# Designs tried in a protein design chat: VHH binders against Iron-regulated protein A (irpA). Part 4

Target 1, 312 residues: Iron-regulated protein A (irpA), of Synechococcus elongatus (p12608)
Amino acid sequence: LITNQTIQGFVDQVVVPSYVSVAAGATQLEQALQTYQQAPTAANLEAARQAWRVARDRWEQTECFAFGPADSEGFDGAMDTWPIDRQGLKTAAAQPVEQREDSRKGFHAIEELLFAATEPTLSDRQHLVILATDLTKQAQGLVTRWQQASDQPAYRSVLLSAGSTDSAYPTLNAAGTEIVQGLVDSLSEVASEKIGGPLETQEPDRFESFVSRNTLSDLRNNWTGAWNVYRGQRSDGVAAGSLQQRLQQQHPVIAQQLDQQFATARQALWAIPEPIETNLASPRGKVAVLTAQTAIAAVSDTLERQVLPLVQ

## First folded at step 4 (VHH)

Design r02 (from o02 with G54A; framework vhh_ozoralizumab_d1)
Fold by ESMFold2-Fast, scan of step 4:
Structure r02 (fold): chain B 312 residues (1-312), chain A 121 residues (1-121)
Amino acid sequence: as target 1 above (312 residues)
Amino acid sequence: EVQLVESGGGLVQPGGSLRLSCAASGFTFSSYWMYWVRQAPGKGLEWVSEINSAGGSTKYPDSVKGRFTISRDNAKNTLYLQMNSLRPEDTAVYYCARGYSYGKRGYFDYRGQGTLVTVSS
């Protein structure tokens, strides 16, 4: 099922452009926070908050391929640890960010200082610039790790050399397994933990982006990222050599089932009333959230039980 | 009420084997990622294994990779850890855990009471 074209499209049409988009979003957020620090107006605060949402949305589209450098070299931990140490965060401003625990930096540390109060304090505004500067450095570092050789080969090259003895992926199917497993793991986490945890406890503050009320957008972007990987590109259509196209050609019954399950999950996620945090307790909101959980779990189950064996 | 009950710990000689079990109740076990974590005397928590909801994906740190195997039986709501080639440094209280977030092993919303594993001659 997996060809060189499948891996090439995954890396060059999905992974690398997604990380480049994250780095651009982080840079825009850093600039918005610098502007807000210099001129702390309501308009500049709102612009910074929107820049955070844009950067966060782009980051959430990468969670289905959080293997390699994102995992093994600590980028995911540095950028997106949850839950954060709320009590320690505000007093940590004098500590160099590189020496801080992951729970005191990254997207959710910025979220806390930007959204928890009606307006950040002067101290918060200074701290936000420090945190955003680090986030930008991490995001740019992740792009660099995928595109440029240094003391280690570019991770793009590691995946593209799948099937050769110089790759961590000794066969094309080994790379295919990594890709499909990322989809399985990411969607399983969305259904069982990101949605399932708050749904089971009925505690809205267990939603990951509760402070900003961005959780539904996180979940929708998790779906979008998985859909991009499946179809092999971020723009509309089906990329040549993609998992979707290869399944349509070789396993059309599985492809039709999976296409329908992705569509059903999308419909369910977009039917959830906004914000998810305040609508969880309502009868309509609870039903919509449960429906989305079930639909997303079905996509993950089909990928694991029917697609994963085809690439092993 | 969510409950996780570990069993199977005990005293074992270096090079020996033990199989830990965790009986889960009070939630839809088949829908959750599950973890084994341990705490040696005077040390912090150390993640030792994870398994996805369907049982097809597993991960281990280098300290136990090749020696420990995590598995699950969703029909019986039971999580297992097969420990082979045990070493004195494996001595710890082992906890069954339910947690959050792909790639983020710092948050477990429920842990059992633990089962003590002592590796000693």
Scores: ipSAE 0.070, ipTM 0.526, lowest interface PAE 6.2, mean pLDDT 90

Design r04 (from o02 with G103P; framework vhh_ozoralizumab_d1)
Fold by ESMFold2-Fast, scan of step 4:
Structure r04 (fold): chain B 312 residues (1-312), chain A 121 residues (1-121)
Amino acid sequence: as target 1 above (312 residues)
Amino acid sequence: EVQLVESGGGLVQPGGSLRLSCAASGFTFSSYWMYWVRQAPGKGLEWVSEINSGGGSTKYPDSVKGRFTISRDNAKNTLYLQMNSLRPEDTAVYYCARGYSYPKRGYFDYRGQGTLVTVSS
């Protein structure tokens, strides 16, 4: 099922452009927060909040391929640990960011200082710039790890060399397993933790981006990222050699089922009333959230039980 | 009220085997990723294994890969850790934990009281 073109499209049309997009978003957020610190107007606060949402949305599209450097070298932990240590964050400003626990930095530390109050204090504004500078460094570091050789080979080269002598991926199927497992794991997390946790407890503050009311956007971007990987590109359409095209050619019944399940999950996610945090308890909101959870779980289940065996 | 109760720890000789169990209650067990984590004397908390909600996806660090197997029985709300070829460095308190799926490995919202595993001659 997996060809060299499948792996190349995954890396060059989805993964690398997505991380480049995240780094650009983080840089823009850092710039917006520097502007807000220097001129703390309502307009500059709104611009900083919007910049955070843009960077967050782009990051959420990468969660389905958070293997390799994102996981093993700690980038995901440094950028997106949740829940944060709110009490520790209050006193952390005196500690260099690179020496902090992951729960005192990253997207959600910025979220807390930027969104929890009507407006940040002077101290918060100074702290936000420090946090955003670190987030930008992490995002740029992740791009560098994928594109540039240093004391280790570029991770792009590691994946593209699948099946070659001494590759970390000894066969094309080994790389295919990594890709499909990433989809399974990320969609399972969306259904069981991101949606399932708040749904079970009926506590809206269990939603990951509750403070900013960005959770529904997070979930929609998790779906978008998985859909991009399945189609083999970020633009509309189906890439040549993509997992979707290969399944349509070799396993059309599975492909039809999976295509329909992705479409059903999209429809369910986009039907959830905004914001998800305030609509969870309403009868209509609860039904919409449960419907989305079930639909996303079905995509993950089909990938794990029917697609994963084809690449193992 | 979320509860996780570990059992099965004890003294075992190097090369021996031990099976840990964790009884879960107070939440929909079948909907959550589950973990085993350990803390050796004088060391920090170390992730040992993870399993997805359905039981089809598992991961291990190199230190235990091939020796430890995590599994779950969703009908019985029970998590297991089969430990084979035990080494003195496996001596630790082992905790059952509920937490976030990969890639947010290593963060847990609930943890049991732990069960002591001592590997000694």
Scores: ipSAE 0.012, ipTM 0.374, lowest interface PAE 8.8, mean pLDDT 89

Design r05 (from o02 with Y102W R105P; framework vhh_ozoralizumab_d1)
Fold by ESMFold2-Fast, scan of step 4:
Structure r05 (fold): chain B 312 residues (1-312), chain A 121 residues (1-121)
Amino acid sequence: as target 1 above (312 residues)
Amino acid sequence: EVQLVESGGGLVQPGGSLRLSCAASGFTFSSYWMYWVRQAPGKGLEWVSEINSGGGSTKYPDSVKGRFTISRDNAKNTLYLQMNSLRPEDTAVYYCARGYSWGKPGYFDYRGQGTLVTVSS
């Protein structure tokens, strides 16, 4: 099922452009927070909050391929640890960010200082610039790790060498397994943890981006990222050599089922009233959230039980 | 208001035992994953143990595995840490912490004030 074109499209049409997009978003957030620090107006605060949402949305599209450098070299931990140490964050401003625990930096540390109060304090504004500068550095570093060789080969080259001797991926199917497992794990986490956790506890503060009320956007972008990986590109349509095209050619019944399940999950996620955090308070909201959970779980289940065996 | 209050710390000889308790209030204790984390003088926070909401799943780092046991009593809103075969390197302030079900150990949104454990002869 997996060809060299499948792997190349995954890396060059989805992964690298997504990380480049994240780095651009982080840079824009850093600039917005610098502007807000120098001129703390309501307009500049709203601009900074919007810049955070844009950067966060782009980051959430990368969760289905958080393997490799994002995991093994600590980028995901540095950028997106949750829950954060709220008590430690209050005293962390004096500590160099490079020496901080992951729970005191990244997207959710910025979220806490930017959204928890009606208006950030002077101390918060200074701290936000420090955190955003580090987030930008992490995001740019992740792009560099995928595209440029250093003391280690570029991760793009590692994946593209799948099937060659001495490769970290001994076969094309080993790379395919990593890609499909990423989809399974990320969608399973969305259904069982990101949605399932708040449903189990009935507590809105268990939604990951509760402080900013951005959780629904997070979930929608988790779906979008998985859809992009499946179809092999970020622009509309089906890429040549993509998982979707290969399944349509070799396993059309599975492909039809999976295409429909992705569509059903999208419809369910976009039907949830905003913000998702308020949906636990009403029967209608609970049904919408449960419907989305079921639909996303169905995508993950089909990928795990029917697609994963085809690439192992 | 979320509150976590640790107790049971103290001075103990190497090889001794202590049982720490954490009284939770201000939230539905039975719905949350709970952690014990510690901080030795001049060091960062170190994850010590985790327990899921129902108490059936626990994890420990190698440094304390086989010596420490985490448990909970949801009817009493109380978390426990049974510490056996204590070593001088276990000297630290121990914090009770609230977490979430996705299972990354040592990541929490609230912690208590801590209780000091000193292991020396």
Scores: ipSAE 0.000, ipTM 0.289, lowest interface PAE 12.9, mean pLDDT 89

Design s01 (from g06 with F100W; framework vhh_gocatamig_d2)
Fold by ESMFold2-Fast, scan of step 4:
Structure s01 (fold): chain B 312 residues (1-312), chain A 120 residues (1-120)
Amino acid sequence: as target 1 above (312 residues)
Amino acid sequence: EVQLVESGGGLVQPGGSLTLSCAASGFTFSRYYLAWYRQAPGKKRELVAGITSAGSTVYMDSVKGRFTISRDNAKNSVYLQMNSLRAEDTAVYYCAKSGWRYGPTSLDYWGQGTLVTVSS
């Protein structure tokens, strides 16, 4: 099922462009926060908040392929640790960001200072610029790690060398297993943890982006990221050599089922009333959230039971 | 680098209680599945309890109602509270994390282990 073109498309049409988009979003957030610090108007605050949402949404599209450098080299920890150490964050302002624990930096540290109050304090504005500068450094580092050789080979090259002698991926199917497992695990976490945790306890503050009320957008972007990986590109259509195209050619019944399940999950996620945090307890909100959980779990289950065995 | 360090093991009488702690570093603790395994002399390692990033738990049948797994994401720690200890609970207890951020697919890191002896 997996060809060199499948791996190349995954890396060059999905992973690298997604990380480049994250880095651009982080840079725009940093600029918006610098502008807000210099001129602390309501308009500049709203622009900074919107820039955070854009950067966050782009980051959430990468969670289904958080293997390799994002995990093993600590980028995910530095950028997206949750929950944060709220008390430690208050005292960390004087500590160089490079020396801080992951729970005192990243997306959710910025979220806390930017959204928790009606407006940030004077000291919060300076701290936000420091945090955003580090976030852009992490995001750009992740792009560099995938594209550029240094002390280690570029991770793009590691995946593209699948099947070669001494490769970290001894066969094309080993790389395919990594890709499909990422989809399975990511969608399973969305259904069982990101949605399931707050749904089971009926505690909306268990939603990851509760402070900003961005959780529904996080979940929608988790779906979008998985869909991009499946279709082999971030634009509309089915990419040549993609998992979707290969399944359409070799296993058309599975392909039709997955296409329909992805579409059903999309409709369910986009039907959830906004914000999810305040609508969880309502009868309408609970039904919509449960419907989305079930639909996303079905995608994960089909990938695990029917697709994963084809690449192992 | 990923590190898991267990503590809290020791000698305890049957019916007693013990709390094991596992301190983690080098990864995004809050986003990973963590588990306690044990290995009795001459036996293979077995899952005792697991906890997801959202706090959902799973337990081996023989410890249900006696053991409680919990996590403190702010302290990068996972705990195993063991009550009503039995001689059969004697084992080296290991802390482990999943190999993938999103689930218990495969365990890729193990701590050094901490010995629990239940003896009169």
Scores: ipSAE 0.015, ipTM 0.405, lowest interface PAE 6.4, mean pLDDT 89

Design s02 (from g06 with F100Y L107F; framework vhh_gocatamig_d2)
Fold by ESMFold2-Fast, scan of step 4:
Structure s02 (fold): chain B 312 residues (1-312), chain A 120 residues (1-120)
Amino acid sequence: as target 1 above (312 residues)
Amino acid sequence: EVQLVESGGGLVQPGGSLTLSCAASGFTFSRYYLAWYRQAPGKKRELVAGITSAGSTVYMDSVKGRFTISRDNAKNSVYLQMNSLRAEDTAVYYCAKSGYRYGPTSFDYWGQGTLVTVSS
């Protein structure tokens, strides 16, 4: 099922452009927080909060391919550890960011200082600039690791060399397994943990982006990222050599089922009342959340039980 | 808040077995790499076994075939089944949570440790 074109499209049309987009978002957030620190107006606070949401949304689209450098070189930990150490964060401003535990930096540390109070303090504003500078460094570093050789090959080259002698991916199917497993794991986590955890306990504060009320946007972007990987590009349509196209050609019944399940999951996610955090307990909100959980789980199950065996 | 609580340590005879448990709370358990480390008096802390979010396992060479790490995502628990215990396995055993979802470059939370003594 997996060709060289499948891997190239995944890397060059989805992964690298997504990480470039994250780095741009992190840079914009850093700039907005610098502006807010210099001129702490309500308008500049709102602009900084919106910049955080944009950067967060872009990052959430990358969760389905957080293997390789994001995992092995600590970028995901540095950028998106959850839950954070809220008490440690309050005293961490004096500690250099590079010496901190991952639970005291990244998206959710910024979220806490930016959203938890009606207005950040002077100390919070100074700390936010430090955290955003580190987030930008991490995001740029991740782009560099995928695109540029250093003492290690660019990770783009590692994946594109699948099937070659001495490759970390000994066959094209080994790379395909990594890609499909990423989809399975990320969608399973959305259904079982991101949605399932708060739903089972009926505790809205168990939603990952509760402080900012960004959780529904996180979930929608998790779907979008998985859809982009499946169709092989971030723009509209089906890319040549994509998983979607290859399944349509080789396994049309599975392709039709997956296409419908992705569409059903999208419809369900976009039907959830906003914000999800305050609507979880309402009868209408609970039904919408349950419907979305079931639909997302169905996508993950089909990928695991019907697609994954085709790339092993 | 994040908590890791170890249990199951104790005194056993050489050749005996113990199961260590680590109960986790305050984070999305299924997302994270979890590991067992140990530290004997006067020695450095060493990785004994680890388990990825996907269930893949790694082991220190000296425990392969004797120890088994497993996780139960429904119970938010990770386990270390230790068989054919040797005097050299005597140590304080620590449960650790990774700072990211898929594997270890750093660990951001550690349990308090549970003592395992293998002696006649």
Scores: ipSAE 0.012, ipTM 0.292, lowest interface PAE 8.5, mean pLDDT 88

